# VH-VL binders against Cytochrome c oxidase assembly factor 8 (COA8), part 106

Target 1, 167 residues: Cytochrome c oxidase assembly factor 8 (COA8), of Homo sapiens (Human) (q96il0)
Amino acid sequence: APERGAERRDTAPSGVSRFCPPRKSCHDWIGPPDKYSNLRPVHFYIPENESPLEQKLRKLRQETQEWNQQFWANQNLTFSKEKEEFIHSRLKTKGLGLRTESGQKATLNAEEMADFYKEFLSKNFQKHMYYNRDWYKRNFAITFFMGKVALERIWNKLKQKQKKRSN

## First folded at step 13 (VH-VL)

Design md33 (from mc2 with heavy chain R57W; framework fv_ebronucimab)
Fold by ESMFold2-Fast, scan of step 13:
Structure md33 (fold): chain C 167 residues (1-167), chain A 124 residues (1-124), chain B 111 residues (1-111)
Amino acid sequence: as target 1 above (167 residues)
Amino acid sequence: EVQLVESGGGLVQPGRSLRLSCAASGFTFSSYAMNWVRQAPGKGLEWVSGISGSGGWTSYADSVQGRFTISRDNGKNSLYLQMNSLRAEDTALYFCAKESPFDYLWGTYAFDIWGQGTMVTVSS
Amino acid sequence: QSELTQPRSVSGSPGQSVTISCTGSSSNIGSGYDVHWYQQHPGKAPKLLISGNSNRPSGVPDRFSGSKSGNTASLTISGLQAEDEADYYCQSYDSRLSGYVFGTGTDVTVL
């Protein structure tokens, strides 16, 4: 029900998957793991009295989540695609069909697949390094803005206390 | 040469059935999701249906849900659309389209290869 | 019935720039789903022009560029040429429909 907005086809993602939180929720809602990225998405609640700084933090967190979801969905789909292409190529070289007589996918043994995994990891080493660098930068920015929001909230509580005393 | 060729279109009466085919060549067919997109004469594009590379997952536009069935035969590099209970508003040029692969520098969720289309006319 | 809204037509002179808007809602572009753009010449199949909001496929000239902000995506064609005279469609994903949606289409005329 709450996942009515999410799309999780056994297909390359058609954009970033979204989920629908319970209608009357007043807090952030955490959904089930995305099929492709295997990450749990967060739907952020928007308070009606959201400050500009709170809005900036929320948008930064949303954008970082979307970036993270897309990276891992792309990584997993590229892995699956290249794995299937590798298997197809090797089976064709052996003169074997893509399916067994029972209709199941034909597969290669672990030793044959080791060549693929080694090449895939080597090929993607640079991209993982860039991912880690950007992930680190994004988390630093989020932590920084979380600190700013916390200070703003403390200041606002102090203002409210002072206003009540003046009444 | 990467190519998609549609066939099976024609003139049909309302309430009848028609089956469209799409022949794929030049790429590993079973590795990609496939879609049907239609365009009524002089009108815009409308997504109709999609199917995963394995055929295990299918999806449909609300306008065709329960009437159309998408399927594929990976051994024959072919995509199909079984159209039942046809209506005048189903009159359109039907395109076969392949979903794009992902590039680690940037992700794409687009239709990168299209066929030329096959015309379906539903009229009494 | 949900479609992305585009202007019906846009015109410009050779060498000028034109921008085509694609406006969606909270269930598609507003939810952060990527926007793709297609070019369709009369009697031909659509061709992928821009993918993932701003990325150009191999063979697409750099005079075509895309952007996205809030509920709206834009396609900009700089240095207009006669060959750019075509219909242009945006496309995204809609979570309420659980499917792909296309824009209403824009006819670009080069004067």
Scores: ipSAE 0.000, ipTM 0.456, lowest interface PAE 18.1, mean pLDDT 79

Design md34 (from mc2 with heavy chain R57F; framework fv_ebronucimab)
Fold by ESMFold2-Fast, scan of step 13:
Structure md34 (fold): chain C 167 residues (1-167), chain A 124 residues (1-124), chain B 111 residues (1-111)
Amino acid sequence: as target 1 above (167 residues)
Amino acid sequence: EVQLVESGGGLVQPGRSLRLSCAASGFTFSSYAMNWVRQAPGKGLEWVSGISGSGGFTSYADSVQGRFTISRDNGKNSLYLQMNSLRAEDTALYFCAKESPFDYLWGTYAFDIWGQGTMVTVSS
Amino acid sequence: QSELTQPRSVSGSPGQSVTISCTGSSSNIGSGYDVHWYQQHPGKAPKLLISGNSNRPSGVPDRFSGSKSGNTASLTISGLQAEDEADYYCQSYDSRLSGYVFGTGTDVTVL
């Protein structure tokens, strides 16, 4: 059965985008990359007889996806802003305008940009380490709940087989 | 102090529209799912709609499906409910409610913080 | 809409113990979905009283306790006090509706 209620998958106020799945989808749907995070969103199908354990797994996966998309959207925005500020600063030092005579946005050569990339990565090293720590913790939890759901499904199949043998 | 404050309620004629707002403070708004719950005068609680932390996932009660739209602006710490094609039976006090954090021991489906509500009266 | 059945009213004397039942079906409580309880005083917003069947939030007295068995959840108030006079609502999730459901509500009167 289709999910109850309207599922709006628009660009969120937090800067992440959402996309509508095909009508009457009976499976998880994977969308195109988000404009800001560059990650593909997953829409999770809700089965008619979803168990409490399955619901907990689905909500954990949804929450983890949103956390991940928010992190990368913010990181990409920060990168773009600081890159633009770096270019602006260096062009002023050279006595150059922000745009070329052709109206194209002025840029720096590869050697100058390498300095920015090194500085950005170094400055954000600790932030990325905390991200990786939390990413592993979340994936461990997801794997654990996936195991619990699998065991629940095996147990239910065994119970049904036992009842059939009794009849 | 963790709090939710609703606004935007009032008297409105059947078939018209109204937009409710909920202002959140004292917690990381974008980290939690939010819900609207209503209560008709002298009646019980009825869940209306829910939205995930980023706003990417929404859900609605059958009674409002296709007429109401839930949304949020995490930069403004605000939750919204756009109510279209209003009916007399939509008359109720509308509460904004925060969903509790994911807890491996207890689960995630309790509404741990509630606002005081905003009254919507649909009458001709 | 209310999908969980509660008694309309329950009454007791100060110091007495009262129990409120919340009966659902196979698509909600019967499937094992958690049950939460809320207390609402007249003119006030609901307050979370019990989460996850039996957990008490910080600040909730230990005389409030919750339990769940089969299709039914129960809220027990021991040592009943005048301040407990309020409406009480249970809440769960329903897989058939793919949404949250509340109980019909119970008015507790302290005699």
Scores: ipSAE 0.123, ipTM 0.666, lowest interface PAE 5.1, mean pLDDT 83

Design md35 (from mc2 with heavy chain R57E; framework fv_ebronucimab)
Fold by ESMFold2-Fast, scan of step 13:
Structure md35 (fold): chain C 167 residues (1-167), chain A 124 residues (1-124), chain B 111 residues (1-111)
Amino acid sequence: as target 1 above (167 residues)
Amino acid sequence: EVQLVESGGGLVQPGRSLRLSCAASGFTFSSYAMNWVRQAPGKGLEWVSGISGSGGETSYADSVQGRFTISRDNGKNSLYLQMNSLRAEDTALYFCAKESPFDYLWGTYAFDIWGQGTMVTVSS
Amino acid sequence: QSELTQPRSVSGSPGQSVTISCTGSSSNIGSGYDVHWYQQHPGKAPKLLISGNSNRPSGVPDRFSGSKSGNTASLTISGLQAEDEADYYCQSYDSRLSGYVFGTGTDVTVL
């Protein structure tokens, strides 16, 4: 069957594509990759009887997604900018124009670009280290709250079944 | 310096529109949900509206639903509140407030940074 | 506007302790939603004082403490000082309203 919810949508002005889950969806929905971060956003469904623990888990997942989206959008923009500046600088040093005679962007060979990649990774080592630390903290918290929500759901089912049996 | 500065308030006649702005600095604006909270002269705090960090999710108090629109421009570190069909009861000092990071130990968040507010007076 | 009930005012002398209650209902505090507390001096913006029932943000003195039981949250100020004279507001989330709610506010007077 064709995919439900394949509707025409406008891209968000900030560069993050906006999407809605298929109409009448009661589950989380995954959208297309963001232009800058290349990550797929998740729209979280909010149930009518959401518990405090469920809200905490949802908010934590939303915050973690937005934190992750922001980190990679910034990282990718920084990488693209510095890569372009590096290429322009090297081409100028060689006395070459920014474009080939065919009008395409002039590029450096893999050997020359290896220096840029090595420098970029070294320069961003501390930033990536802090990212990994926070990523583990967030995933630990998500796992913990997922466990709490699961236990709450089991407890609520047991309470309802006990009330039913006592009547 | 972490701060929020509201602007756009003033005297406006009933039934008209006004747009409030909030300029953020000193933190990664796009990483945090933002809220508008108002306080009528001599009265308590009332939550008005909220928006997620990406702007993908919005919420409104029943008293303003359908009249107010919250939005943000992450490239300009700015939050907005478009207020339409203004009423005398909308007269208040309007605060911009940032939600805290999710607390990993306790699983909570609160309004940790507030602006000084911008006064909106709706009268003839 | 106010969905959470606080006493209108409380008073104390320097060095004493005062407690402010914040009473909600089954759709907010009674459901287990966290309670946050804010301090507001005259002419100033509110300042976060307690987050998530009992957590103190950096820079908040340890004489401020919070607790929650059933439908009621409490803010206790021990060793009361002149600078504590302010309005105090509790805040939670209400599932019926699908939004945040504030308390009626309490004026703390230091005699």
Scores: ipSAE 0.074, ipTM 0.641, lowest interface PAE 5.9, mean pLDDT 83

Design md36 (from mc2 with heavy chain R57S; framework fv_ebronucimab)
Fold by ESMFold2-Fast, scan of step 13:
Structure md36 (fold): chain C 167 residues (1-167), chain A 124 residues (1-124), chain B 111 residues (1-111)
Amino acid sequence: as target 1 above (167 residues)
Amino acid sequence: EVQLVESGGGLVQPGRSLRLSCAASGFTFSSYAMNWVRQAPGKGLEWVSGISGSGGSTSYADSVQGRFTISRDNGKNSLYLQMNSLRAEDTALYFCAKESPFDYLWGTYAFDIWGQGTMVTVSS
Amino acid sequence: QSELTQPRSVSGSPGQSVTISCTGSSSNIGSGYDVHWYQQHPGKAPKLLISGNSNRPSGVPDRFSGSKSGNTASLTISGLQAEDEADYYCQSYDSRLSGYVFGTGTDVTVL
């Protein structure tokens, strides 16, 4: 790749919102909703002395966020596009224009849209099943690594305390 | 035993129709999604179509969309593929395949059980 | 082309290890969808060999192993035996196609 993914990802907050974290923030920061996925990105704090295990957890969380945002951005785009195509097709079949006399976008009633929703859900059955499965699997992995990081921190604290007692 | 047996293949002229069947035994048929996968002589595997356990959702490869229809009869433990407007490129061995259950630790929807296949030859 | 890319053939001697790659794109393996592997002997139906990137179904020898990183999955056969001579296919799900996609297939020869 031409640029490092972690650096690119971690610079996102500074250009996006007036509510950027303080200069020396030690916490994760939650950004505004993404235009396409409508999900709020989390910008992860990177400790100066991050352990390899802590880095692995952070990268797993970042990668999972990117995967999740990409899935929903694509899903929302596909839904919107197919919905507009369906409405356009049905209005043409009825001999109606795409706009009302008031200049507003013409719409179908709920009963007419039911056909579209049923077809869209049916068509995307496999996609949604895989999403749910992978989302669960990813969160299980994150929880597992969070536990490992917690144990590492406890172990380091115990080692440090033991060293102080040896003085 | 868990088994899938395809039938209905044969020699058919271009533009004609053919219906394939797959008989399932040894598992709760309605609980699993089913698929059709084909393999042209000397070529690789190509996914054709899939159907959910309830039959409420279907999907198709672009190459067969609008020509083929997948269906199932859960009361008869049977899967079907209605093939219309057949073309020479549809010539292949057609397998039915069962999707595996979701495993909460490992995850999967692999094709765990396959039939022996039924040969469809589209030729004049 | 929407198919997953595999080498046409790999070869090895008995007892050696061979690895088969399966390369996809952002719409399938790159999106995090699992990769499954199938073994097919001449004249027979495919047999599930590896499910969910690395899981072995009951009855599959432990010398078969799978892994996945980025856009690429790999199947490794250690301690290669004569009966491993077969075609091998990877499979994943493709979000652009809203359907399953298979690899181009790899012929394994034991010489």
Scores: ipSAE 0.000, ipTM 0.501, lowest interface PAE 15.3, mean pLDDT 81

Design md37 (from mc2 with heavy chain R57K; framework fv_ebronucimab)
Fold by ESMFold2-Fast, scan of step 13:
Structure md37 (fold): chain C 167 residues (1-167), chain A 124 residues (1-124), chain B 111 residues (1-111)
Amino acid sequence: as target 1 above (167 residues)
Amino acid sequence: EVQLVESGGGLVQPGRSLRLSCAASGFTFSSYAMNWVRQAPGKGLEWVSGISGSGGKTSYADSVQGRFTISRDNGKNSLYLQMNSLRAEDTALYFCAKESPFDYLWGTYAFDIWGQGTMVTVSS
Amino acid sequence: QSELTQPRSVSGSPGQSVTISCTGSSSNIGSGYDVHWYQQHPGKAPKLLISGNSNRPSGVPDRFSGSKSGNTASLTISGLQAEDEADYYCQSYDSRLSGYVFGTGTDVTVL
């Protein structure tokens, strides 16, 4: 399978955990959660006789996975960065240092952190709405192509049965 | 505006190396597969190499396999082509091309956006 | 397998229709892989003209149409205009090569 070599050679981007399924796999494999997106990557088995329709479904699923991982990696990094900046800003306003006497990071109380969470959610509301819209569109497309592939497989199986009966 | 701008081309001697760059703007770079396509003077288009949106998967034409390396830096919205062991036959205008978004109705991936190209001349 | 085969040139007068064929094999067009078409004016980058056999991107006039049957795809330009004078390339995916393949290219001349 030419595509098997490509799948086994797959390397994670810089800053993302590497995922590599076992060699000579004949099944889809699910990896550990990514460090940045906290999502589990899936590596798809590529059949030796993959049809154009099967390739479209696989590429759609792979592209959707990459889109989803990129969205959550960026969201998580943005959240962490803005949280740290908010804490630093509030501690500076109070005239407090960034570290406690024991050397631990200085933190804000739950009441103060609630302000940050409300602001972050409000600020990102539109972004999350666009994400949900695209997520539904992608899943409808995946379901539709899964149906097409299933029908193709049924048709091919029927053709094989007819061929066997003719012999 | 969606735009791709290639750079790094020039005159280079056979057997040497050259690195091409493609700067992307106006779209979410990391969401799309990218490709290099070349065109020798007065000749047709030839696909050279492709890379997935994450950079995790790469592919190459047989004519460049083992000599060229495609890579990307999503943080810099940039695509690269490292060309080693250059030959006279590699002389061409090199285009950077973006694959289209998945068409939810038909499931097609065409090269929807192209750069203007950067000329690579391999000669003594 | 070699790249997709196109005629070297086609010509027509303004207002006429011309058709460009793109012939592949069982490892590409014949297997059902989609065919895309690109238009290239002299000294310019290629522009996507038809995607997925017959779909027109926004901004492409409806006088451009594509079709596919068996091992052959066709691009038809109706109401030929002077601005259509350009090189045209088909493109598909080849399973044997595990990569993209382009056609040999067709020069369209408007007389």
Scores: ipSAE 0.022, ipTM 0.623, lowest interface PAE 7.0, mean pLDDT 83

Design md38 (from mc2 with heavy chain T58I; framework fv_ebronucimab)
Fold by ESMFold2-Fast, scan of step 13:
Structure md38 (fold): chain C 167 residues (1-167), chain A 124 residues (1-124), chain B 111 residues (1-111)
Amino acid sequence: as target 1 above (167 residues)
Amino acid sequence: EVQLVESGGGLVQPGRSLRLSCAASGFTFSSYAMNWVRQAPGKGLEWVSGISGSGGRISYADSVQGRFTISRDNGKNSLYLQMNSLRAEDTALYFCAKESPFDYLWGTYAFDIWGQGTMVTVSS
Amino acid sequence: QSELTQPRSVSGSPGQSVTISCTGSSSNIGSGYDVHWYQQHPGKAPKLLISGNSNRPSGVPDRFSGSKSGNTASLTISGLQAEDEADYYCQSYDSRLSGYVFGTGTDVTVL
């Protein structure tokens, strides 16, 4: 769950009608960035008469969001951990303490950190490629289902117009 | 090896509580919804509860609503079922089950991986 | 609670075909929700056999096929073999219950 507004967001399991009045357009809600993934979550509105196709689309979007948030939370955690380990290792190799004479955290210069970034990117290249592949596959599926839902809504609207024009 | 292992079952008296656990391995646990399904001795399957990958969506069967609480700890790859106010009719083998990844061409959230179950007996 | 209706048992000889029906209502199968099928051997956990009405997961023989029409889904086992002797369950989602429902189960015997 995100840190900012987490308490308010966590305590709204059945408050849909409070935030989406019947006379207004009911829509998805965008939250603050997640603490770990730094991505803004979307809270999906669930219609009372959700069709099977609409449910599939919503679940696909929710699952894709959860997958995406988990990937970046793990990636950011791994980056932070390995960065800290790299800095500590390099400072030990130089015979330096983890803090300066003034008590501040010791840091590496840009040239030394470039080695870490190059290694991290190279090591994670395949992981990021598979992430991008899966991201595009998921978005293709979402677009496909959005199209199917749109066609369903058009068909239902046409059927309702036909019934209204009959006795 | 994708695997689910349940634990925590046992003999318990009516009105008491029991907590079940399910340990997952071999897949990215946080990416998948998880479910509890039970089976009374000699009877069929009954869905009990489900939870989304993040834990943000939770649902329960009417028969357990208000008595059971599903939860997960993604850092420990574990699923839980807290069972309160147990009744004789809760006696069953309890399975944890993983929902399949969504595949728009071929599959929609079927339960693709199951544990072997943990037996809960509610009797005086 | 709403449960999907299956025959209690079906039987056949090796090499024959058997079909198991799964009948729901307007709140589940009739509303267009997908049907999944599971195979359970005695003393073992259920195994996913058919997903999304007709899809076979990797490792499931093509002897198993699924279909769906209206309020009813069907599982057909062709070329019946001794190892097919098991309990079979259908599953769908029910909008009225806002949850999953399983069928009553069918015991398949190979004579």
Scores: ipSAE 0.000, ipTM 0.585, lowest interface PAE 10.9, mean pLDDT 82

Design md39 (from mc2 with heavy chain T58Y; framework fv_ebronucimab)
Fold by ESMFold2-Fast, scan of step 13:
Structure md39 (fold): chain C 167 residues (1-167), chain A 124 residues (1-124), chain B 111 residues (1-111)
Amino acid sequence: as target 1 above (167 residues)
Amino acid sequence: EVQLVESGGGLVQPGRSLRLSCAASGFTFSSYAMNWVRQAPGKGLEWVSGISGSGGRYSYADSVQGRFTISRDNGKNSLYLQMNSLRAEDTALYFCAKESPFDYLWGTYAFDIWGQGTMVTVSS
Amino acid sequence: QSELTQPRSVSGSPGQSVTISCTGSSSNIGSGYDVHWYQQHPGKAPKLLISGNSNRPSGVPDRFSGSKSGNTASLTISGLQAEDEADYYCQSYDSRLSGYVFGTGTDVTVL
C-alpha cells in the first residue's frame, strides 16, 4: 500500500460525521441570491452518520440563515415602500406630478433624498440594534457548537491513536 | 430613590395643544432612552413615543405621528411631550418610562422605571 | 392587528399555578424580539416583572417565570397568592411599526 507524507484524513467513529474526500459531492451547496433578501442561501450537506451534536449545529445554522433572510427581505421591502411614499409626498408638496411633461419619472436631488435616508436610519435604529444583538447571540451559539463538534472529533482521533500505539 | 414624575396633564378641548413634562432623578438621565406610554381609562397600555439618551433619535406610534413631538433637556433631567391637534381618543393617563440598559450579549430594552402618570382628558 | 394577544382573564386559587400567553406575529415575537412582562395593580403604575423573556429583576419573587417559543411568550405564576391579583401586560418590539407594542392585557383573579 502506498505511503503518503503529510496527507491526513479525519476519522469519524461512531457518533460523529464521516470524513468525506474533499472536492467530491459531500459538501454544502451555495445557491443564487434570493430575489427579496439578496442573500445567497446555503443548502447544507447531511453526513451519512451525523451525530446528534452535528445535527444541532446544522439546524442552528439553518434557522439562523432563515432568520437572516427573512430580516433582510422585510427590510428591503420596507425601504422601497417608504422611499416611494416619501418621493410622492415631497412631489405633492411642490405641486408636481409623478412624471414630467416629457414622460420621465420625476426625481428628487441628493440633498432632498438625504432627508429620507436620515429619517429611515433613525426610524430603523432600534430594529438594527435588535438584529445586531441576535446576530451576536446566534453566532456565539454556532461557534460554541462548532467547538463542541471539533472537540468530539479530536477526542475520537486521540482514542484511535492510543489504540494504534497499544497494538 | 430613582424616580420619574410627570406633570402638565389636564382637561383640554379637541384641536388644542398640551405639553407634558417628566422630571427624572436618581440616575444619569442622559445615559438612557426615555418613552411615553399611555393608558385610556379601563384600557390597556399603548406606546406613544421614544427618544434616545442623546436626543438624536426619536420615534412615534402611527396614531400620533405628525401631531406629537418628543424632546428632552438633559441639563434639566427632563423629558417632554408636545401634543398638538388633540382628539378625544388621546384621552389617557400618560406615563413616562425609562429604558433599561442594553447589552449586545445579554441585555434587553425593557421599561424598568415608570412614573405615576399624568391624566389628559380631551373633551368638549 | 399590531398588538400582542393575551387572554382577557385568568383565574386560580391560592397555591395553584396560572399561565398567561402572549401571542405575536412574524414582525415582533416571531422575529426573535425579546418579550418583557409588567404587573399593574389598580391605580398604580406598571412594574417590570420579567425582562428579556425570562430574566427576573431584583425583588421579584421566583414564583414568576417567563419563557418564549416561536411567536408566543408565556408568563407563569406558581404558588398563586392574593397579592398577585392584578393586570399583566407583555411588551415587545415590532419591526413593521418600528416601535414598541404591548399586549392586550390579562386580568388575574385569585379566587
Scores: ipSAE 0.000, ipTM 0.516, lowest interface PAE 13.2, mean pLDDT 80

Design md4 (from mc2 with heavy chain A33H; framework fv_ebronucimab)
Fold by ESMFold2-Fast, scan of step 13:
Order: structure tokens, then C-alpha cells, then sequence
Structure md4 (fold): chain C 167 residues (1-167), chain A 124 residues (1-124), chain B 111 residues (1-111)
């Protein structure tokens, strides 16, 4: 009996762009970069004869992707918001408007922006360390399960050869 | 402290609607699948609904499909269950439950953290 | 949804061993999906006792053990103690239902 699970599509409540792969896809599909995370999502093909172990691997990869998309979407939104607030604060301190004489968005020079980048990186150091730890843990698990799936496929092929030889 | 706290339960008439909430704390809420599990008075556990960490995938027990909607707000660390067209047989204590981190060796997603539940009574 | 079948009750004396069976079908335990076990004391939320057929979470005594064969999983409590008096539930995933299924539950009484 087929072991296919639920096929409900991925979405992101945080406002991450929703994108569907081509209908009736027979392969994994790589989508366009998400609006917020700027990462390309992978949409996984679910084979009709998926084993429980293959389902575990696919679920782990899907969950890792969702976690990764959510992390970077939130990080990029935080960066953009804090950058905008920093620029507005500095311009107000200088007595300048948010637009130039020509109507363009006013900006700070590279030297002034360096202060923001240094502060942002320092503030987010611990967050990025935990992200890297979890990223390594997830990739270790994915690699481990890829190995288990490969072994399962080898054993199943050996069983099929034995059955064909006897019949 | 890792915990889940349910709220929103109460007495409701058949055919009406009720919305349950679950507040999560002490863990990265958006990283984990969440579930609703119910238990009728003096009866066993019944899985009701599940939602992925991003909210992109949802699943429902046949008994509630089309009537209940699970959702989450990761910015508020909150899980929700919108219950429509309530029936007497929906009377139960409703638990929210977190799926465990993926276990490398065992490859499993057990329900490792549970709330204390919120009681829903559907009666005229 | 299809439930996993457990005995309604099991009883034993302190220091004895008791075993609770959990029987499923080809769409869940029989397909190789893992079985998890939960302990529920009266008036309390369930607590994860065994994950992935046989794995004990931190803080669970080693007298609790799990196993799985074919369509059936088992939870064994050795050296039964008064504090083990509780309801026990198995749980698995069902591919046909695309969702989780719980066992009917077993009341363990320590006499």
C-alpha cells in the first residue's frame, strides 16, 4: 500500500511569499527567491511508494527549509526596519528631511552606515550562533537519514533480485 | 521555563462557534509542529489537528474536517483552534501539544510538551 | 479515526512487571511508523514516557521499556511502584488518515 502522507502546500504566516510548484510535478522543484528571506524554496515530490523512512527524511527536509525560511525572513525584516530607523534618526539629528531637494530618498554615507552595521552584527551575534548550531544539527540529521534511506533502497533492491531469481 | 497554556474553553450551545488559544513560552515556537489533542471526560486521547512550524501545512482528524481550523501566529507565540458547527460529541478537555525536535537516532516527532488543557462543553 | 487497541486495564503488585500491548494495522504500526507512549496521572496532562518505540526521555526511569514487532508495540514496566498507577496511551502516525492516532488507553492499578 502507498505510504504517501498529507500533500498540503507550504505557506508562511510571517508574510513569506507563497509559491506553488508546477502542478503534477514528478521531480523536486526549485522556486524563485522568497520576497522576505531571499532564499529559493525546494518543493518536494512525494512518490506514490514512499516508505516511512523516506517520509521521515522528506518531513525533516521540509521542516528544515521552513525553519530556515522563517529565520531569514524575520532577520531581513528586522535588518530593514532597524536600518530605516537608524537612517531617519540620524537625518533628524542633522536637521535634514527624509527626502533630498530632488525628491529622492535621503541616505547616509558609508562611514555613518558602518556604525549601524557594527551595532547590528554585535546585537545579533548570539542569535546567529544559535542559528548556526541548529543548522548544523539539522544537516547532520538530514545526512544521517539520507544514509538510512540509501541502505533501505539497497536492501530492497537485493530482495527484489532474490525474488526475481526464485520466480 | 518551557510551557504551553490553553484558554478560550467554556460552555457553548450546539451549532455555535468557539476559538481556543494556546500561549507558548520558553522555546522557539516557529521551529516546531503544534497539535491539538482532546480528551472527553473519562475517555481516552484523540488527536484533532496539527500545523507545521511555518503554518504552511495543516492536518485534521476526519471527525473535525471542514468544521475546525488550526492556525498560528509565530509573532505572538500563539496557536489557535477555530471550532465551528460544534456538536455534543466535541465536549472534551482540549490540549495543545508540541512535537519534539527531530531525534537523529530515532527519527521521531513525539509530543514532548503538553499544556494543562481547556475544557469545552457543548450542551443546550 | 482508527484507534490503536490497548487492554482496558492491567494490575500488579509492587515489584512485579506488567506489559501493555498496543495493536495497530498496516497503515500505521504495520507500515513501520514509530510508536510513542504517554503516562497520564489523574487530573494531569499526559507526559511523554517513551519516544520512537524504545527511547527514554531524560528523567524517565530505566524500568520503563518499549518494543515493537509487526503490528504491535509493547510498554513494559518492571519493578512496579505505587507512582506508576496511571493511564498509559500509545500513539503512532497513520498514512491512510494522514494524521496521528492514539491507543484506547490502559489503566494501570498497583494493588
Amino acid sequence: as target 1 above (167 residues)
Amino acid sequence: EVQLVESGGGLVQPGRSLRLSCAASGFTFSSYHMNWVRQAPGKGLEWVSGISGSGGRTSYADSVQGRFTISRDNGKNSLYLQMNSLRAEDTALYFCAKESPFDYLWGTYAFDIWGQGTMVTVSS
Amino acid sequence: QSELTQPRSVSGSPGQSVTISCTGSSSNIGSGYDVHWYQQHPGKAPKLLISGNSNRPSGVPDRFSGSKSGNTASLTISGLQAEDEADYYCQSYDSRLSGYVFGTGTDVTVL
Scores: ipSAE 0.006, ipTM 0.602, lowest interface PAE 9.2, mean pLDDT 83

